# Ledger of designs, part 2: VHH binders against L-malyl-CoA/beta-methylmalyl-CoA lyase (citE1)

Target 1, 346 residues: L-malyl-CoA/beta-methylmalyl-CoA lyase (citE1), of Haloarcula marismortui (q5v463)
Amino acid sequence: MTRLCRTFQTAPAAIPNDNSAKFLVSGLTSKGFQAPDWLVPDIEDGTAPSMKDEAVDNIIEHIPDHADDFAGDILPRVEWAYDDANARERGIEQVTRLAEAVGEELDGFVFPKVGRLDDVRDAAGVIADAERDAGLPEGTLEMAIILETAPGRSDLREICQYATDSRLSGLVFGPVDYTAELGGRTLDGERPRWDGLLEALSNETSAADIVAIGGPFDQLFHERAGVTYYNAEGYADQVAYEATIGIDGSWSLHPKQTEQANRIHMPTVEEMERDLHKIESFNEAKREGTGAVVVDGQMVDEATYKNFANTVKTVRAIDETHPAQTEAYYDDDLLARARDVELIFG

## First folded at step 1 (VHH)

Design a09 (framework vhh_7nfr_2)
Fold by ESMFold2-Fast, scan of step 1:
Structure a09 (fold): chain B 346 residues (1-346), chain A 124 residues (1-124)
Amino acid sequence: as target 1 above (346 residues)
Amino acid sequence: QVQLQESGGGLVQPGGSLRLSCAASGFTFSSYWMSWVRQAPGEGREWVSSISSSGSTIYYADSVKGRFTIARDNVKNTLYLLMDSLKSDDTAVYYCAKGPYTIWRGSYYGMDVWGQGTQVTVSS
C-alpha cells in the first residue's frame, strides 16, 4: 500500500452548538481504533450555509493545537461544483485562506462535485496557486476528489491517468449526489448499490496507484422493540464488500464506523499467518537455490509472492502510523514476524 | 478541435511595451482558467501569469509583477498579456495555455492545450 487510507472520516467543521468546533476537535483528539487515517474537516455539505465562514475559522484556530498529535492525514473538504460558479469562488477563497494560515499542518484538500478532467485540473490549479502564494514547497498539499457526477464518471479513466503524475492522490465515491445526478431513486429504503461503478473505480485507481474510498453508510442506528442499536452489521457488510473488490478504504460518519472500518481493512490474523508462512517458506527455498515452492498445495512464484507481500506491506504501513492499533490487533509473535520478514519481491 | 492562436510578439527596445493576444476556439472559453507561459532560448518553461474563468482571480510570477497585466474578454474568447517596462530577460517565446498553473515535481500539469507561441525579442 503506497498510501494509507482505511478510513475517510468527515466531521462538520462548525455545528449550531455553543461549541461549534465540537466534532472537529473530537476527530483531531480521537484515540486508538477511532483515529481515522484521513480526517476531513467539512466545510461543504456537512456544514450549514450560514456556518461556512465559522467552519474555516474553526479549522484555522484548532488545527495548529492538534496536528502534531494526530497520526493520520488532515484534508478539509471545501466548497466546489463543476456547474456552480458561486460554489467555485467560495472554494477558491477557502483553499487560499486555509493554505496561508495552516497549510504547513494540512496534508491536502477534498473537492466535491467535480466534473470532467478539465474541472479536476482547475481544482489542482487552485491548490497550486495557494501553495505558491503561501510560500509552501511545491506538492506539499495533495488533492482528493469525490466522484459523484455524470461528467466525472464519464472521465474516470482520464482523471486517474492524470493522477499518476499529479497532486491527485485519491478518489472517493459519493453515491447520494451521484444517484440524484442520474435521477435515481431509493425505493422502500433500499439504496442503489453501484457495484459496477465501484468495480470500475477500483480498477482505474489501482491502475494509477492511488487511493479509492467507498461511499458513506448513513444508516448509523436502527431500532428494535424501542431500543436503539448501532448498525454494525449493515456497515460491516458494505466495508467487507469494498475490501473484497480492492477499494482501499471506507467513508465514515461516526467514531464507531471509523473503529469498525479500521479493523475490517486490516489483514486478519488468519491472512497474516497464511501469507507470512508462504513468504517465509519461499525465502528459505530461494536461499537453497529453488525457484518455486509448493506451500499448502499452492505454487508460490514471483507473481503470487507479490500478493502475499502486499499483506505484509499493508500491516507495516498501519504499524508505522498507528503502532497501538497493530499491537492491539495482532499477537506479539505474529507482529514481530511481519516487522522482520525480508520481502524479496515487491 | 480546441485551438489557441497567439499574436502580438515582435522586436522591441528595452523599456518598451507589447500587447499579446490569444484567440481561443473549440471550447467554452468562459469556463476555463487561462495562462501565459514563456520559454527563453536554452532554458526551461517559466510560468508568467494565470487568470480565472470569470477574471476575478489573477496570479503573476514574481519576475513580472508590476510590469505585466493579464486580462480576458469572454465575449470575444480572447486572452491578453499587456507587457510594460520590457527587459532583455523577457526575451522568450510566449505560449497561451488552457488551464490553471499547476506544477508538480517541476512539471506543468493542468495546462492541456498550448498554442504555437509568439516570439518576443527585447534588444537594442
Scores: ipSAE 0.000, ipTM 0.135, lowest interface PAE 19.3, mean pLDDT 85

Design a10 (framework vhh_7d4b_2)
Fold by ESMFold2-Fast, scan of step 1:
Structure a10 (fold): chain B 346 residues (1-346), chain A 122 residues (1-122)
Amino acid sequence: as target 1 above (346 residues)
Amino acid sequence: QVQLVESGGGVVQPGRSLRLSCAASGRTFSSYAMGWYRQAPGKQRELVASISWSGGSTNYADSVKGRFTISRDNSKNTMYLQMNSLKPEDTAVYYCAADRYSLYKPWEYDYWGQGTQVTVSS
């Protein structure tokens, strides 16, 4: 099954405010393009140490009221670290409590700061134990991990190979912790570039048929000439680069980022028109028994056809989860063609 | 971590059957791929059969295909090897294993049983 994840939105599960669940509830009740594909209630780095228990309580209280109306997947980020036994113990307790109380409404869990393959297997075992203890069917809850440690990077291929027959469904890049672990430095304001790591992540996740998600962009707002505005250009540049190299989705920290990434990771009207025309023309030529498979000067064979089919499959996946988004973005005729066209090569 | 204990070994005549069991204790059994390895005197340890975490995928050594069947029951934290049509060449110590490789500690295997002797002879 194709897993949809254009956006991975973390939302602090508890904040120091009169309404500590404010951002969690905001995420759960998001509408239109601001609705993420994956909502990640954050117990880990997004929530203060003193508020971790309140974060778990807020998730238990609010998810049952909203899960049925939330179209995407819900995966809390629990505490974990390959090199911190205390963080591991807290994470085990968090997974156990959440699976027992709201496991029927959750889609999985996100584990940060994973180590080598053994540590990833241990994390998967925590979910398996929690499923059994809660009486949930085995394999009900998925796992995503954050690639943000040197041991995790070293075992990237082995971890993705493990994913081909396990609950592991996604890998998310964590550049800040990764840079810190390597002792990387910012010189003359230049940000660390992890282009080689991102290409490797795209390659290994694609080989395993699991989701790859880029890292967060924390420069949400700019002040220029005394006016504060959303930093749309900076985020768009990052998301476009991620899409260019085959990364499936982007980490978002704010509804405006979620809206932007959902649109950028969605085929454009121009891409849809182009690829549907090529598919329809090829299908017609084959039905008429024509040996010629040239469409608009391009030879179309099975491999080339599959590239056009990927556009249609992506739109169908979005349409199945978020029909309001597809209906708002594509005209009625174009969307109907995408829904109805026969894909000869899958 | 996973701890493994084998049972079901013994002495049996050629053509007979034995069933080995591997009982696991620990939180992670259902997340690990599992395998049976064997080591005959003077030979290297070899993989006999493996099974994925879900039980959906199995692999067998060519020498045992059609004769041996690997299975697991995650609810009981137990893996099995059903050995049919046993031959003298199957005589070995059989080891239960979880995680055949640890790249974190490539010089050791963290999850092995103590072994159970299978002897096929009169």
Scores: ipSAE 0.000, ipTM 0.125, lowest interface PAE 20.2, mean pLDDT 84

Design a12 (framework vhh_8fcz_2)
Fold by ESMFold2-Fast, scan of step 1:
Structure a12 (fold): chain B 346 residues (1-346), chain A 122 residues (1-122)
Amino acid sequence: as target 1 above (346 residues)
Amino acid sequence: QVQLVESGGGLVQPGGSLRLSCAASGFTFSNYAMNWVRQPPGKGLEWVSGISGSGGRTTYADSVEGRFTIIRDNDKKMVYLQMTSLKTEDTAVYYCAKDFRYGSWYKGFDYEGQGTQVTVSS
């Protein structure tokens, strides 16, 4: 895995239709800004109970045809729950089958409804056993988990500390199941915001150097005078808030949401111009033997420099995975500078 | 790729009025907030005004509040800045900029082209 995740797009792996793999194939063949960083073929809540075996079959059939052309990471969401032995048994079977058949094309798995740290360790063990049984090298398949249970929230810090030296690479917030678990209510259509939980998630994942992903925004469309419009403003508000507090990426349910979140999580042209200028000016001053320099009224030292370097590192990570996106978003000169600049303290 | 073409600048006397125009292409215009940003001679960029995608919300820098009005025409993919009671300190190159959400200012926006020069002088 690249550990780049501006977008976490779930796509049902099977739907009740003559073309049951329609959304899976659409995700795998997505182009430009509609291509998610993490594509999540969904066997769990996005797929009907009667369709789960077909979902596994569809993943096995279609992933090999498209994985080499898909630039992002592919992580199926399997069945799991800390308090449901039957769901756990089905999830183990799904991981085992997928690792055996298409493990070389997959980047990992997503586990929903995890409990405390021991349950997360159990899920990691399922992947480790499947790797060994399939003959894959250790560490080939990584893990992301959905934070959506009271015991999972209670062990958030312990889980992220475990992630520092494990296959656990990301935590995704699941507000609907979390609200239900706590007995929370939607009053007059107003759902809870969970801002405090999102700040805690950002803090603990940042301390562990793993990916944090916000929850889904399911109000995809709104109506005005009988006409249906994509709810771009509502989703943009959520994604911008996530980015502001240090959440790395956003859950997307539709290509239009993926396009918005991919763009919002990119450094802006203004940020790139500002931070590159600061880095370039500092680099020149360091070649002349100075320790600190003032650029545009701001003192730039080693600590401040590292912050500017993060902007360049983010763009380089996106550029390595999705050069068509960076080329479309930044002008040629600005992108060339980002690619070429020396990072002394980054 | 976003393309924004500004026009309507020129030389005006203090107390005069100008209307700036911006023609947008390359994105779904009504889904994004639009901003006006200016660069006075020898200074950095200064955010001036913003308008939501629907046109229902507007916001202004303290220095122009009550003198400037931002409006948009989503059918024509145009954003405008109506400037009144112009002062010498309003002299700048004016750019329009696409944002990613309603009411955003001084971040998360793109701008293209040369801008349009406004000079307030006798």
Scores: ipSAE 0.000, ipTM 0.105, lowest interface PAE 20.9, mean pLDDT 84

Design a13 (framework vhh_7pa5_2)
Fold by ESMFold2-Fast, scan of step 1:
Structure a13 (fold): chain B 346 residues (1-346), chain A 121 residues (1-121)
Amino acid sequence: as target 1 above (346 residues)
Amino acid sequence: QVQLVESGGGMVQPGGSLRLSCAASGFTFSSYGMSWVRRAPGKGPEWVSTISYSGGSTSYADSVKGRFTISRDNAKNTLYLQMNSLKPEDTALYYCATGYRYWSGSYLDYWGQGTQVTVSS
């Protein structure tokens, strides 16, 4: 089953100052559109090597105080790499400690730098071992992986097929590490787009009914004549492209990116009004004994109805998790219609 | 209701070989990493070898590397340890356990009853 994940926000679980948990707590206490669907306390690349033990300690300390009030899912990114035994050993310890201490409050774990299918299975086994050891029910903790290695890309289909009957619930694209793995080049600050990989990711995750999440956009700010501006246009272009090809969510590095991606991945007021009108008109015609209707010049049948129903289902999923976001984005009448409409198909 | 039953121990001369087996039941064997741990007379437990749940990754203590081979058969819910070139120092009670080696040493759970290996002339 497809899960809500419009935003995948990484936040370093420890930074070098007196308030080392600052970004972790900021994420856990986020409000409105700045609340990510998936919060990812980062022990891996977002946290300095000397701070990794403190990162685990911060997660254990702060998550119990905030998990009940945080509407989204919480999945720490642990250390891992298919080709680094030391990183794997540290990751296993991190998963074990976190599952034992706060496993009841966590929703899962994120594993970076995965290899082929067997490496993904090994990572799932680490979570299974930790669940058993902590006394948690089997299958309590989910797994997301970052697709950012050549062997991982080679086994993309096999990994997604494995996901259909496993704890694997999402795949996240890691363009920086993937580009480095392939020996790709950044010319004048321009990076490869990986459009073919993103289309393949969308296809395989859609076939498996799991979430696909795009890569991070690290050009957070522009400086012009001494004034710093948030780079809203650059991030919007990336997120819009991701949405266009069927990617479910976007990686965010900052609350402003989370707010933007949460909004872009919501149906617009215009889309909602249009699709609700078509559904309501078809439902009325069906009650009067017809199986098809023309609405605004378009024939509505079971197949086209399912497309309109997807708009309503998306809004309902967001509304269930984040009612404050839907209430701020749609007017009261339009939202009430989306909540109340009967879906005959899809 | 996890059960691990070790077998295959015995007495051998130095340079000999033994194959240990561990029959697992009461849990989804294919979802868990497995380890072998030994306890020599008068000493604490020593981690010997670990295998990932898929069999894709294995690791060994320096004292046994090149001499011992860990393997598993997920269809039969069975873990193995092939021990070659046995030394008197390998004399110990050998335990089958679920879990992986961690930075703190070894994390091990659901230990079986053990099987005795004695290497003597």
Scores: ipSAE 0.000, ipTM 0.118, lowest interface PAE 20.8, mean pLDDT 85

Design a14 (framework vhh_8emy_2)
Fold by ESMFold2-Fast, scan of step 1:
Structure a14 (fold): chain B 346 residues (1-346), chain A 121 residues (1-121)
Amino acid sequence: as target 1 above (346 residues)
Amino acid sequence: QVQLQESGGGLVQPGSSLRLSCAASGFTFSSYAMHWVRQAPGKGPEWVSSISGSGGSTNYATSVKGRFSISRDNPSKTLYLQMNSLRPEDSAVYYCAKEPLYGRWTSYDYRGQGTQVTVSS
């Protein structure tokens, strides 16, 4: 298992407020199910043009104070675009400054608006140059990219193949910019679903053994008779669909969304009980000299065993990073079994 | 094609009141939170106030709380800032800003051209 990323939470690194770092610090100090697997301090579209230098300064100031206490990964989203030389130049400066000042505390960078494979290679080169200039060991900083351009979509397979032996560890879908690039229309606030693209993303990232992250759900709140409610059902429907097609995680814009997505991307108690029972039964039959076993009418062999093992591996990855989350959700006996069970195929 | 057009600024004496307006077009006004942001010469932008899409929730910077009131008229697609007990330190260009598509965890975008407020004797 390469990386845990159930949630990709963007937080503006500077906002026009008397405390411009307010949302950055909120993300860095998040607890329990509100703690994202990947926190993304945002210098790009989440931060006003006049505040981008302040965003970099805020990251440099606040990351050292919180990185040791933040259990997930921290990857700032810098400026970039395949077709904008000025954005690329600003992004290079941002990566260089951040790697020099806080590169030991960061896990990587997120590059938006990438083009074809050569543009992705250029972005990887920016990180490599920054590592060298900062005196960091090669490969200390990873890269995630946002799939949100027509040329990026065209090279999806080639980009994922490149990821197999590179610093590229994840692809994130950006539906808003992608829809705009294609001239797609959003009617009555509705967004296109891009189900076909999400299935392709899941396929190519799975083949490369890197993470796939769905797009943001921007309908955070709804109003009924003048009262504002968090749109829990809308976000849950999107995240559940993403999980069913093999997308590893979801983009979150708010702690309530992070909480929901972290929970939905965890195996349920029922899944854990089912899959642990099948693994334990097979392990016992193997110790007794039996090569195959039938559990609740299902044949368990090496191929089906690996499927059940994936549930246990996912829980173990969450438990290693966020033991408070697993302890809150699973009962003590069930969690102990998941921690202790022998995985003979996997 | 989001358009925001601020108006109502001017030169006033300390202790005076002024009401700023922002005419919005190009988006479903009632579906987005709106903000007022100001920038004084030689200073970075300072967030002043925000209002939810329905108008049911408002927030204010500590420096203006109790003196300024944000409101909106969704049928006319207009945002307002009522500024009372104005002080010289309130002198700035005031910008109307739409909440970005990504909601409250993102910075403000689609700022208008601004309206100058000068508080001086």
Scores: ipSAE 0.000, ipTM 0.177, lowest interface PAE 15.3, mean pLDDT 86

Design a15 (framework vhh_7nfr_2)
Fold by ESMFold2-Fast, scan of step 1:
Order: sequence, then C-alpha cells, then structure tokens
Structure a15 (fold): chain B 346 residues (1-346), chain A 122 residues (1-122)
Amino acid sequence: as target 1 above (346 residues)
Amino acid sequence: QVQLQESGGGLVQPGGSLRLSCAASGFTFDRYAMSWVRQAPGEGREWVSSISWSGGSTYYADSVKGRFTIARDNVKNTLYLLMDSLKSDDTAVYYCAKGSRLYYKSGYFDYWGQGTQVTVSS
C-alpha cells in the first residue's frame, strides 16, 4: 500500500520574529484535522537566507520535545539544486547535522530543485552517508523530492522506476520554480495550470507505488472591503481536481489548508459504503464457489475489486495514523467493517 | 436517496427570534456546502445563507447579515439557521438546500427540502 500523505505542510523553520520557531512549533503541536500527514520544516525557500542556520538550530531544539506526540511524519526541506554547487554543499551540511542530532525522530528529508536521475541518486547518497555517520540503521530516513526542473521532468519515469526499490517515497510538484525554469509567463494574472504534468506525475508515481503531491496554492487570503478572509474556495478547487486525477495529497501552507486537504482526500461515507458492500458481496460469492459475480448490476472481477480495495486501504492508512479523525468522520459500524474486511485482491 | 427535512418555523412578532433546523440523510453531509433559501408569497426564490462543508466559511445575503447565523453539526447531520430581529419582510417558506460542492457557489443546488413556513406579523 502507498504511504499516507494527504497533506504536505511546509512551515518555515525560522522567521524574523521574537519567536523564530513559531510556525515550526505550531505545526508540531497541531490537532485534529489541522494535523498534517507530513510536516515539512522548511530550511529552503520558505526561510530567509540569513535565517537558515537558525532554522536548523530550531529543528534540533524543538523536534525532540514534540515528535512523540506528532502522529504524522516529519521531513525537513533542506537546501539543494542540481545546478548550484553552493546550495548542494549547504544541503549536505544540513542533512548531516539534522541526522546526527535528531535523526531518530525524523522520518526523512525533502530535496528541492532536483535534476535528472543521477542527481536524485546523489541526494539519496547524502542521506545514506548521514545515516551511516549518525549510527542509524540503513533505510531509517526516507526521501521526497520536488519535481520543479526541466531535467527532473525529463527523467520523471526513470526517477519513479528508481523509487520502486530505494528510499525515494514521494514526488511533490513545484509549479513556481518549474514555470520559471521553462520561461513560462503569467498573462493577465492567469497562472499556468500544468494539468498535463499533474496527470503524468499521477501516472508515474502510481506505477511506482509512491506518493504524488500537488503544488502549493499561495493565494491564502483575499481582501474585500477592508476585510481579510481565507481563500477557501480556490484551495478546495485545486485539491478536488488533484484528487480527481489520482494525486494522493496536497501541499498546504497554513493549518486551514491542511484541514481542507485532509478531509477532501478522505473517502466519503458513500464511497466507503459502496465499495465495502461490493467487496463483502464478492468475498461471500467467492467463498461459496460461484464464478459469476454481479453486485448491484455491476460486474466485479479482480481488476474492479482492486479499485474498491483502494478505498479501504486509504481509510486503514488514515485510521492507523489518525484514529480520532476516522472515528469522527465515519460511524462506528462502517469503520468496524473497514477495519475487519478481508481483502482477497490487494 | 437524499432527504432534507426542515423544522422550527412558525408565527412570530416583529423583533422576535426563531431557530430553523434541517435534518439531512442519504449523503455524506460533511462533504457539501449547505444553504438556506426562502420564497416569499408571489416572489421567486431568494438565497439567504450558506455554510461550507466544515463550517469554516459562512455566507449571508445583505438583507440578513448581522441578524441571521447559519451553523451546522456534522456529527448530527443537521443544518441550523438562527434568526434574530425578525422583520415582516422575512416572511417566507424557508428551504434547506444541498450544494453539489464543498463550498457555496451561487445557484448550484442539487437537492431541496419541503420547506418550513416563517410568518413575521403582529
């Protein structure tokens, strides 16, 4: 089954404020549907150049106090770029320091601005070296990468094939850097949609059985008649589209976005009831030795069964990490059925 | 099958208050925006208020803003409209309406309740 990542929440690990770790600690102490599946303490583009050392220090200071209580995964985004040796050097230092100090509490690292497959292998090697030097077991720290360069897009298939037997567990779309890389323009305020890239990302990550995450929606707030309000509709439209094409999760920049994306990426009660009924009916017919299975007028074979099984697997993954969320969202009977049902084809 | 059942209407004097409820069944209530729409005698339907799937966003017609409060209970599958400072112009049949999306979008309702009569008169 795929790793759970409905939400990929970046939080600057240091900000120019009296409490520079404010957003990091807020993410680590989040509750309910505001708790992201992946918290990404950000040392890279979300953190000012002068604050990057403080960002590393803040992660080291605050992760040990909160990691045990944080149900999701914690993956810092370090500095990196396939075409910038200085960024690469800083990223190596950041991974080395973090693995040594808090590697037992971390789940992995996020590498931005990756190039072709060999650059991705180099990034994986940085983590492997840091694990060895820190005395961590091999494979303790996973890797996610941001797909946001022309070379990375060119090698998308090869990178995902590498992921099938490596520490690479997720690909995240970075539309801002990708658009800049291609020389793309925002005309009349219209941003490029990259629907074709998102479909390709969904296809290749699904083939590799790894997580695909959409890009950030940075229009967090709007002002109208002097009032600031959260832009809930714009973000929900993006997340719903991502879910429709098979993207597993969404990049969130704020707890309100995390709450929306966590809920949108959950199977609905109707989907659960529908798919559980079909699975249970097929299982019963198969145990009774019948070869023809039609449930509610629909032919159920191994291929269609696997589609229904995906709903149950998603709910089980959420339930394992966030049982309070599943218990709040599904009634007791429906959740018990999802927990107990046998999946013959998975 | 989607069902929406309104209750709580009645006769009130100007300046009075009412609480309308809508019991929802047959769909995943917490995945849809819900709305209240009213129809005064001899007039078309007028949108009153909407609430997003989570309750995090609320929307009001200018005529009711500051007087009405929309709320939802996603555990009980119930939508509410709390109406304060009622005026004679608020006299209408009030309908619970299901949206087709997580957030309110003007004019997009896929299911309606049977309505509950609210009469504001001395």
Scores: ipSAE 0.000, ipTM 0.118, lowest interface PAE 19.7, mean pLDDT 86

Design a16 (framework vhh_7d4b_2)
Fold by ESMFold2-Fast, scan of step 1:
Structure a16 (fold): chain B 346 residues (1-346), chain A 126 residues (1-126)
Amino acid sequence: as target 1 above (346 residues)
Amino acid sequence: QVQLVESGGGVVQPGRSLRLSCAASGFTFSSYAMGWYRQAPGKQRELVASISSSGGSTNYADSVKGRFTISRDNSKNTMYLQMNSLKPEDTAVYYCAAEPTYYSGKYWTPEEYDYWGQGTQVTVSS
């Protein structure tokens, strides 16, 4: 069972504009399918070096006004790097300030550019120290990390094993920094697919029962004859591939991407009808004392039942956080069945 | 408070002309690419014409090329669609829409949401 995170939306916490908090507030006040499961006010790479203090100030000012109405989780991305002491010091200060001022409204923090397991433990310790200093209950603030360094990739399995008994709840892939660290090149517009890394990420996070999130798709818009169009097809292709290999959610850089990823990561009406029918049929046969059941030509046992149950569990998790989204997406009867069905395995 | 208001629709005979207007408020109009879409009864919504944020570039559906002209006046926060040589198959509800302009060098736009008007009916009857 993993936490709900179909979408990981970074929003710069300060921009060089008269309304520097514009994108932060836009994220916090998002509605319907444009509301991300995880909103990530960004102090790190999304915010200019000169704006980082203002980014912290904007988070402190605006989160209390909006957190109660925002259904998802809020996790600021602070500065960090396993190999940069200055970035680490700034990140520690950012975590400390944010936990003290708005820790009751936050759900956790995102740490970029992590190294090996010991560096991940150090990051967790920063949050633990900030919780104690702010008087927050132990374990109030969770941690997600960005997998974007060679040492982090080397320790992927150990980091995910550590996650089972820690505040670490998610791993996010950072392809741009990872490619740069490996000395990779972008040739003729081709980007590396990272299929092997994404499969490993999916495997290790699934083994640890934590969230896996794919990398950002930065081809947000394209121009045709000087007209700017949202690149819906490119992002949909990436998100669909991520879902196919067991990645739980997608990185979003824009409300249009959040809307698409939220929808694509929902089980379709067809999947829901299929899997609910199989669960309901199996449940009925079990009440009548049958050990193995054939439904629509498929043998259903405990193992196959658990696969169908995952569809229902996903819908229930979305429904718990965003009932307006499930009500808009599914028929009333189908949603009622998903809410009410007994899951005897899982 | 974002608002797009279409006007200029109506009932006309084939071969006549109409000019649609879309008045925008509540966002930075000059930062948005704009478009006209239409939806005929029982059909999917389709793009008719689009125009860049500066007005320097336009694009048209093949079915309206040479007959329709899209334009905008950023000083008035208004977009227009001049529809000439109207045909019965042009009958539809016409919608204006705004798409934010990408901010070069960043993964965001100055205004991050699409906006849609409520639509205006155009009926071309013989």
Scores: ipSAE 0.000, ipTM 0.155, lowest interface PAE 12.2, mean pLDDT 85

Design a17 (framework vhh_8fcz_2)
Fold by ESMFold2-Fast, scan of step 1:
Structure a17 (fold): chain B 346 residues (1-346), chain A 125 residues (1-125)
Amino acid sequence: as target 1 above (346 residues)
Amino acid sequence: QVQLVESGGGLVQPGGSLRLSCAASGFTFSSYAMNWVRQPPGKGLEWVSGISGSGGSTTYADSVEGRFTIIRDNDKKMVYLQMTSLKTEDTAVYYCARGGYSSRWYLNYYGMDVEGQGTQVTVSS
């Protein structure tokens, strides 16, 4: 089905520091649960206007040294906007330069501030032109877009329908720019929840079999008695809600957030034990010529079997990319069963 | 309503030069890349050249690289194609088209508006 993307980690590609590539290199060399499924070197809003050229230079310099050791996907976020011609021209140049220099090591690009479907098609065309000019095979580079404008929200269904036969593989929610676009206000520090938009995003991306990613949680730290602590509870609450409504992954701004979201988006030990037991019981009954099985009071047929198989497929996808994560999270016997079980349906 | 009006074609001898012009109206000109495409007699459309909305980036088909130059004037809402060292193979109806660079050499996902009459370029002795 859907591609693996439990975590979408943006990392500024250049910062005002002696080592301007510090956060880019940190992301590229991340290990264990801190390794994101999608690393997003950020040229756009995470990088100062004066540093955007340096951001491109840093990506070109550092990606070749680290791409082979980085297990996830790498998708730079370029400049773009449906209503800003200057941002669009800079984005075209950024995609062209990056595809030519490091396109073989990249998995795709992230486009922010997209408009209606035609704007999304235009962005896809920019990648297609860059592939051609760089001599890369057609379809080598994927596209993810950030849903953060009124016209983009209006065309959500049409955009996801377009995704079924295109390079568009993911939609990411951008609450800060979306709130600003609508003229929304932060009152007494409270931010809008956008629950209805997140449900719509989950619905349309699921129908198209593409990745849905929630928005960033920017309350990274809080102070207690003069000491700064990571805000684990706030982020966990957001990620858990995203998972319950069918959002595939979460936006991360920090390695600690990546670690939490990677864990929360994995099937629990209890889910694995439950679903493997049902699959194994059905397999045994089917081999012995019985057409129906009741396991723990539930009738298992082809349709319910496929549901349990999805749990196993998710674990196998994580295991293929990040075996250290699955080995740390599941006991040896449970993981071996997930690896070895025959999936008759699915 | 998008309107594109080509002009500047004519009969020219091999090795000669021509400058084609395209006047645009009905859209925010500087927000869109512009292209030149041509249709030789008895053949399909061929993409020739493209220029970004700002004019900062240009690209050319291999067959015309080094001989043709695409230029735009956003203040006048004009795009031009300066053609030099013309060959008989350059004989075609030339159209200007709104849209980005073509991943298929003559079409773009954004679409190209080539519904105008174009301007005829004939290269012969």
Scores: ipSAE 0.000, ipTM 0.109, lowest interface PAE 21.5, mean pLDDT 84

